VHH binders against p49116. Designs and how they scored, part 14

Target 1, 238 residues: p49116
Amino acid sequence: EGPLLSDTHVTFKLTMPSPMPEYLNVHYICESASRLLFLSMHWARSIPAFQALGQDCNTSLVRACWNELFTLGLAQCAQVMSLSTILAAIVNHLQNSIQEDKLSGDRIKQVMEHIWKLQEFCNSMAKLDIDGYEYAYLKAIVLFSPDHPGLTSTSQIEKFQEKAQMELQDYVQKTYSEDTYRLARILVRLPALRLMSSNITEELFFTGLIGNVSIDSIIPYILKMETAEYNGQITGAS

## First folded at step 12 (VHH)

Design m13
Fold by ESMFold2, fold request of step 14:
Structure m13 (fold): chain B 238 residues (1-238), chain A 119 residues (1-119)
Amino acid sequence: as target 1 above (238 residues)
Amino acid sequence: DVQLVESGGGLVQAGGSLRLSCAASGFTFDDYGMYWGRQAPGKGREWVSGISWSSGYIAYASSVKGRFTISRDNAKNTLYLQMNNLKPEDTALYYCATHTPGSYPTDYWGQGTQVTVSS
């Protein structure tokens, strides 16, 4: 049969909120992150293989992997988002929390370790100069992960993941035929994604949401959004 | 539709240089790595060099390493191949190529530009 993804799945264009504030604030960071989240969820929703698994399986898969998809999105869009500047602002805020003795030392250590892991991941992806095709297929590999607990249809999910892996391999081998190491270098970056904490990602990027709503709880609604409503969330227009 | 149009080929003496260009259209050039291939008369296709979307990752076939330089200009949607110290064995039709989901199970590639190196 045909490829797992189409050309439209390779295109991944994030638009940032306007205007850029003079000083970064939690509202700007949360809106920027929300746009990336919505873009990532609707990217997943648009994949025919994903649609074929059914709505309940779709929700379960995205709940299991949203943080991995979001983290890949951060790496892919790091320059457009000025991610290094955002993370620096967050670190400065955390230093003020230490100074004021408002947060436990264990929690701050945990959050700083997460930020360091995220920076290291993004830097490693930039050094490999990962392109849109490679990112799309890495996202597909993490989306169709049969190993998450509680999933149904795991044999079909595994088949889609294997197809994504083979199509990524084919691309890398065709583009860089005599470089036998690129695929391995790319794939060894993926395990780091499972060590990223959804809880800390929510704290870093989504604290500005009303009522501290967990991403897990809103995923079914994001996946069901109409195109017009989705465009409003992605562009900030409605 | 996707188009890849090569230019810059010609006849040169051994030891000479040529610069090939490939004008790309019909796809988002910046989303993909690109590569050059060549096909000598009566032979199969041979991969020559590949370059990542922002030029940060580059690979060469052992037969051309040190003599050829791949580059790209994303503002112009153009791929280049600088070929120095050309040898008669470099005589081939040179084509640029890319792989997208739309080209599956093969690649998009251009019509090619002929490079002929005289002894």
Scores: ipSAE 0.808, ipTM 0.934, lowest interface PAE 0.8, mean pLDDT 89
Fold by ESMFold2, look of step 13:
Formats: sequence, structure tokens, C-alpha cells
Structure m13 (fold): chain B 238 residues (1-238), chain A 119 residues (1-119)
Amino acid sequence: as target 1 above (238 residues)
Amino acid sequence: DVQLVESGGGLVQAGGSLRLSCAASGFTFDDYGMYWGRQAPGKGREWVSGISWSSGYIAYASSVKGRFTISRDNAKNTLYLQMNNLKPEDTALYYCATHTPGSYPTDYWGQGTQVTVSS
């Protein structure tokens, strides 16, 4: 039997809305984030092991991990997205909202802490110079997590996760044979993803996408979309 | 299909220098880390050095650290190995390699370029 992923799963090319506005705004941020979300969902849906689990299991699994996949995507695409510029614009907007008494102080504190954690995560991944192979297998490890409540095929999910871990280890050991720490340094980054709040991710990146509706509620529809419709959402073509 | 073509080998006196090149095609070069290996006559394959996709992470075998420098040019899909202060023990067939899902369970590697260091 062949590898868990194919060469096409290593490629992860995000295109940004054009032209970039003179001032970053909610429309640009939400469109950019939507393209990344659809790219991430298309990536997950196209994995044969994922397809083999069945549609109900697929929906449950993606509902549990979409924020982790999205956050890995943010880190992977941080340069092309100019993510640091987007986060700075969001911080400036939040500071104006405090001045105008539009958000509670407790909520602002939570959101600012989340932004700091996201920035630190992205910086740590950049310092390790994580490549496309490594990102693809990290995404597979978080996707095939058997410990989420309510999953039914946990034995099979666990086997797929083990396979992803083995194939990542094989790559790192071959490419950097005498560097015995790289794999551990990469894997130690994953727990930080569990600290990311999907609720705050939605507030930061998806305000205005579908009114005030959670990404969790639309995942079944996203997973059922035709491939041509996915490609339109990923590139912004209609 | 994937091709890796090494060049720049030859005969050099101990203490000398050589620069190896590896032209890569048939895959997305900047999605992957790359590495150099070598095989001396009658011996097994030895890992020499690896480099991450954007050159931000580099590792060397202890036997070559401080003497060899790995680099890459993603615009030209080319991997390099600058070898300084060469020793007779560095005599080997040098090859570049990468691991992709398509190469599973092995690696892609080139045919190699011979480096011979005389004393």
C-alpha cells in the first residue's frame, strides 16, 4: 500500500483577492480567509483515507478540527497573505472599538491574547522553516485525531494518524539524518493549536461571511460542494 | 518524472575545493527539503547535509561540518554543495536526493558525480 497523501496534497497554493485595497477592510480579510478555508476543506476532502471513513464521520471529524487546519494554513501561507499586516489592522480596529465602547473589556482581552498566540505560533513555524511535505503531514495528523468526542471509527482514524506520523518521521530522518531534534521540535508545536478558539477565529476572520453563523454549521454543505464550485471559491471566480 | 542531475565532480588535491551542482526537475522543488549523500568505494551510503525549502534550516554530518556548505537557488531549481579543505576520505560518488510521497517508500536520487581527492 502507498503513502497516506499524494504529491498533489503537498502543493498548497493560496491566491489573494486582487487588487489589494489601499486600506485593509472586513471584505478583504473575510474573502482572504474564505479562500484559505475552502482550500483547506478541499485539501482534506480529496484524501482517499478521509473519503474511506464515510460522510457522517467526515463531517464530525472536520467539525472537530477545522480551526486547527485553518491555523496551520495561516502559518503556511503567512507570507503570501501578509498575515502580520492583517493582524496589525485587526489590532488597530479593536483598539478603536475599545475607545468607542463597542466591545467588552473581557472580550477584547481574550481576542488580543488569541492574536498574540497566533502570531507566536506562526513565528515558531517560520523559524523551523517548515516545508510543504511537513505541513501536509502535520495537517493529516490533526485531521485524523481519534480523541475527539463522538467519533465512531476511532480505531481506523488512529491507524491513519499513525501512518501520517510514520511518513513524517521518515521524511525528516532522511532529509536531516544527523539532526535528531527536528522531528520533536516540529511535533511540539501541535499542542498550541488546541489553544486556538474557533469562536475567536470566526470573529477575527469571518465577520460578515454568513451573518453571525458558525463555520461548524456550514461544514456539511462545504464538504458536499462540487469540485468546480470549490475552485471558484478558492480563486474568487464566479 | 523526477530527475536529479549532479555535476561539478572531478579530481582535486587534498586541501582543495570543489563546488557541486544538482539540477532538479519533474517536481515542485520549493515544496521540499533536499539533501546530499555520498558513497565511497566498497562502503554504504552516508548522509552529508540537508537543507530546508527556503534555506532557513540546515544540517551537516559531523564529518563535514565547518568544511562543506549546502545551498539552493529555488529560482533555478538547483542545489549546491561547496566543499572546502577536501581530504582523501571525502573521495566518493556524491548524489543529491529528495523524499516525496511519490518516491515512497524510498527517495529520488541522481546518478551522482565522482569526487576524487588525491594527497
Scores: ipSAE 0.795, ipTM 0.929, lowest interface PAE 0.8, mean pLDDT 89
Fold by OpenDDE, fold request of step 14:
Structure m13 (fold): chain B 238 residues (1-238), chain A 119 residues (1-119)
Amino acid sequence: as target 1 above (238 residues)
Amino acid sequence: DVQLVESGGGLVQAGGSLRLSCAASGFTFDDYGMYWGRQAPGKGREWVSGISWSSGYIAYASSVKGRFTISRDNAKNTLYLQMNNLKPEDTALYYCATHTPGSYPTDYWGQGTQVTVSS
């Protein structure tokens, strides 16, 4: 049996909307985020092991981990996305809401903490200088997490996760043999993903989706749609 | 197909310097960390140095630390190894290598370039 991932799964190239506006409006942010989300989902569905789990299980897995996958994608694509600029724009938009007393103090705190966590996570990943291979397998580990409620085929999912971990370990050990603890340093970052609220992520990045639909509700559609169609389908812009 | 082609080896006197190059093709170079290994006659393969995709992380074997410098040019899909203050014990066939998903559980290796350090 071959490896869990192929070279095509390591490649993860996000194309940003063009041109970048002087003012990053909600639409631009949403479109950028949507592209990343779709890229992440389509990445997942392109994995043979993922395909082998069947449609129902696949959908359940993605529903469970989309926020984590998305966040890893943010980290991986932080430079291309100008993530710091996007986050700053999001904060600016939130400031307007704050000034208008539209948000409770508690909610403001939650949202700001979430943004901080995102920034910290991405910065931490940048400091580790994670490469495409490592990101791919980190995403695989996150994707094939058997500990989410309501999943079927958990035994098989676990096997895939173990395989992902082993292959990542082999890579890290061989590439950076003198850094005995690199793998541990990388993996220890993953728990931070579980502390991030999918609801807040959705609110920050995906406000303004057509029809105000939830990410959860569109996941089955995303998994079935053609790659070339997602720009027109979700944002109304191609 | 993944290809790694090493060059720059040769005969050098102890204390001398060499610069090895590794031309990579057949995969997305900047998605992967790369490393150098070497194999001396009668010995197993030895890890020498590794570098992350963006060069933000670099590691060396203790035996070469302070003498060797690994670097890469992603625009040229090339990996380098600057070897200074060479010693006879550095004599080996030097390989550049990567572990891609397609190569699991083995690594991709080039043909190697011979480095011989005379006393």
Scores: ipSAE 0.425, ipTM 0.772, lowest interface PAE 1.1, mean pLDDT 90
Fold by ESMFold2, fold request of step 14:
Structure m13 (fold): chain B 238 residues (1-238), chain A 119 residues (1-119)
Amino acid sequence: as target 1 above (238 residues)
Amino acid sequence: DVQLVESGGGLVQAGGSLRLSCAASGFTFDDYGMYWGRQAPGKGREWVSGISWSSGYIAYASSVKGRFTISRDNAKNTLYLQMNNLKPEDTALYYCATHTPGSYPTDYWGQGTQVTVSS
């Protein structure tokens, strides 16, 4: 039996819209986030184990975990995206919304807490210096989560997740043989992903895109796209 | 084709120093951690040190900690091992290695460079 992922799944390269505007704006943030989303969906769709589960299961899995995959992508690409600068621009926009009474105080607190948790997650991943192999296998562990309600084929999904966990363990043990805690340090980052709200992610990164459409509603269309369409959306040259 | 080519080995007096290099090609060097291993005559392979993709996370075998320093230069696709205060027990064939999905079920490693430490 071969590995769950291939070398092509370890490579995860995001290209940013060019040129970067002098002042970051909603359009730039939304296009950047869209490229990351399509890169993440293309990544998931290309995994043979994912393909083997069937189209209805694929849609259910991605609907359940797209926010976690997106958040892992943000952490992996945080430097390329200048994510800290994007989040600072969003915080400034929120302060304007307070002055104009456009958002409730409770909603603003929820959004600011989400931003703080996202920053904390990205910082913890950077401190561990997580590499492309480790990110790919963390994404696979998140993608093949058998514990979401309403899934079919949960025994097969669980087997794929176990395979991802074992291959990550093997990698970490081989690379850092006498560092007995690295795997545990990596894996304990994953629960933080479940604290990330998909509707707040949509508000932060996708609100300026096409009438505030739900990412959940477009996932079946994204998964059915031809490879050329993915490449166009990932690079913005569709 | 994945290639890992070690250099810098040789004969050195106890207490001396050597710097090993490993030139990597045929894979995306920046996506992976790298490690050095060694194999003394008649013994199994021993892990020596590992380094993360951007050098932010480094680990050493207890037998070499404080004497050996691992580093990498991603612009040159090169891994290094600075070995100081060498002991006869460090005599071994030293190899660099990495694990990718493509290397399954084992790792990629080079043919190695011999380090011999005289008493």
Scores: ipSAE 0.783, ipTM 0.925, lowest interface PAE 0.9, mean pLDDT 89
Fold by OpenDDE, fold request of step 14:
Structure m13 (fold): chain B 238 residues (1-238), chain A 119 residues (1-119)
Amino acid sequence: as target 1 above (238 residues)
Amino acid sequence: DVQLVESGGGLVQAGGSLRLSCAASGFTFDDYGMYWGRQAPGKGREWVSGISWSSGYIAYASSVKGRFTISRDNAKNTLYLQMNNLKPEDTALYYCATHTPGSYPTDYWGQGTQVTVSS
C-alpha cells in the first residue's frame, strides 16, 4: 500500500524574501510568514491521503491545525528565517504600540508570553535536533488529528494519524536504536503547540495582510491556489 | 535511486584503528539521520551508531561507546565511522543505512565493508 509520505514530502524548503532589509518592517514579517503558511498548506495538499479525504474535510482539517503546522514550520525553518531576529522585530513593534497605549497590560502580557512560548518551543526542537523526516511526520500527526470538533471522516483521519505515528516510530527506532526514549521526547513536544493561540499568532505575523482578512477565511483560497502564485498576492506594502 | 557505498574496511590487529566512509546519493542527505550497523558471521544485524541530520544528536551501542566516533559531512554527502581500540568481537560486515519513506518498512543499506580484527 505504501507509506503515508514520500520523499517529496520530507523536503521542506522555504524561500525568504530577498533582500533581507536592515529593518524588519511589518511587510517583511508578513510576507515571510505568508510564504511559510502557503508552503505548509501546499505541503498538506500534496499528500495523497489528505487528498482522499475530500475538499470539505481537507479545509476543515487545515482550519483546525494551521497554527500548529505553522509553528512546526517556524521551528523547522528557524535558521533560514532568522526567526530570532523576526521575533525581536515583532517585540520592537509591540513596544511602539505599548507607548501609544493601544494595548492593555493584560494583553501585553499575553502577547509577550506567547512570543516566549514560541521561542521556547523552537529552541526545544533545535535542542532535539529534529531532522526533515521527523518534522514531516510530526506535521502529518498534527494534520491528521481527529480530535478537532466538527470534522467528518474522523475514523479515516485517525487511521492516517496512526500510520504516521508508526512510520515515525520505525524511523526513530532504527536510526537511534540505542536511544529508546527519543520518540517519546519528540512526541511530548506536541502538546506545547496546543498552548499557542492562533489569534495571537495571526496578530503577530499576519497584521499586514491585505484587507485584514482572517487566516480562516483565506484557507480555502490558499488550498486552491497554484504554488507559484502566492508570492506577493496576500501581502501589501506597509 | 538511493545509493550507499561503504569503504575503509580491512584487516587490523586488536587495538588498532580504522575509519569507515559511506558515500550517499539519490536522496537529500541532510534531511535524514544516518546510522551504522554490522553483521558478524552467524549473527544477525546489530545497530552500532546513529547521527542526526546536523550532527547535533549522536548515539552509540554500549559495546562501542568510547571507542567509535560517528560523524558526517553534509556538503560531501558522506557518513564516517572512526573505530579505535578495535577488538576481535568487532569483526563484522559494516553497513551504513538510512530510512526514507520509500523504503518503509525496511531501510536502505549499502553492500557493506568488511572489518576483520585479529587477536
Scores: ipSAE 0.328, ipTM 0.729, lowest interface PAE 1.4, mean pLDDT 90

Design m13
Fold by OpenDDE, look of step 13:
Structure m13 (fold): chain B 238 residues (1-238), chain A 119 residues (1-119)
Amino acid sequence: as target 1 above (238 residues)
Amino acid sequence: DVQLVESGGGLVQAGGSLRLSCAASGFTFDDYGMYWGRQAPGKGREWVSGISWSSGYIAYASSVKGRFTISRDNAKNTLYLQMNNLKPEDTALYYCATHTPGSYPTDYWGQGTQVTVSS
């Protein structure tokens, strides 16, 4: 059987809303995040192995790992997105909410810790200087995780994850032969993704667009979108 | 199609220097790490140096560390290897390489450029 991923799966180009506003408002942040989310899900859908699992299993997988995929996307697209600026803007908005006494002390702490974890994760990935190939396979490893509850076809999912790991390993070993532990350094970052709350991520990046609608509830619709419709969403919205 | 074309090899005396170039095409160059390898007569392929997509990570074989410098220009889709203080044992066919999806488990590499170091 052929490889899990192709060159088309390595390419991961995010197009930001244009023009960039002088002040990063909630709408701009949400639109940017939405585009990244759609890109991530479209990426997953484009993988033949993912398609082979069927619609129900696909939906379940994405529901389970969308936050992790999104976070990897943030790390990968940090420069293009000016992520540091976006996060600073989010913090500023949060400070306004604090001043207005809209949040409890515990909630403030929780949200601030989440932002810190997100920033540290992205910084750590940048420090590793992970390339598009490595990101593609990290996303695949996260996507094809068999340990989520309620999944069907777990044996097949595990097989795909192993395949992703092997292909990544081969790449790293050949490219950086003298760095025996590079693969381990990369993979050891993955647990940090599961420490991040999907709810907080949703609140920080998506509340301005979807309101009370959850990402979980819209995932099936996103996965059913046609390519042309998807392209319209990422190129037509500003 | 992926293409890698090496150049810059030649005959040099021990202690001399050469700069190799590798022109890449047929794939998104800045999405991939690149590496240099070499093959001496009668020996197997040997890994020499690797570089990440943005040059933020670089590694060298112990045999060339301190003498060779790997670099890349993503705008020109070109990989480089500056070789200083060359030794006769550095004599080999040098090739640039990458591993892309679709080529597993094999790599892409060029025809190579011959480096010969005389005593």
Scores: ipSAE 0.413, ipTM 0.771, lowest interface PAE 1.2, mean pLDDT 90

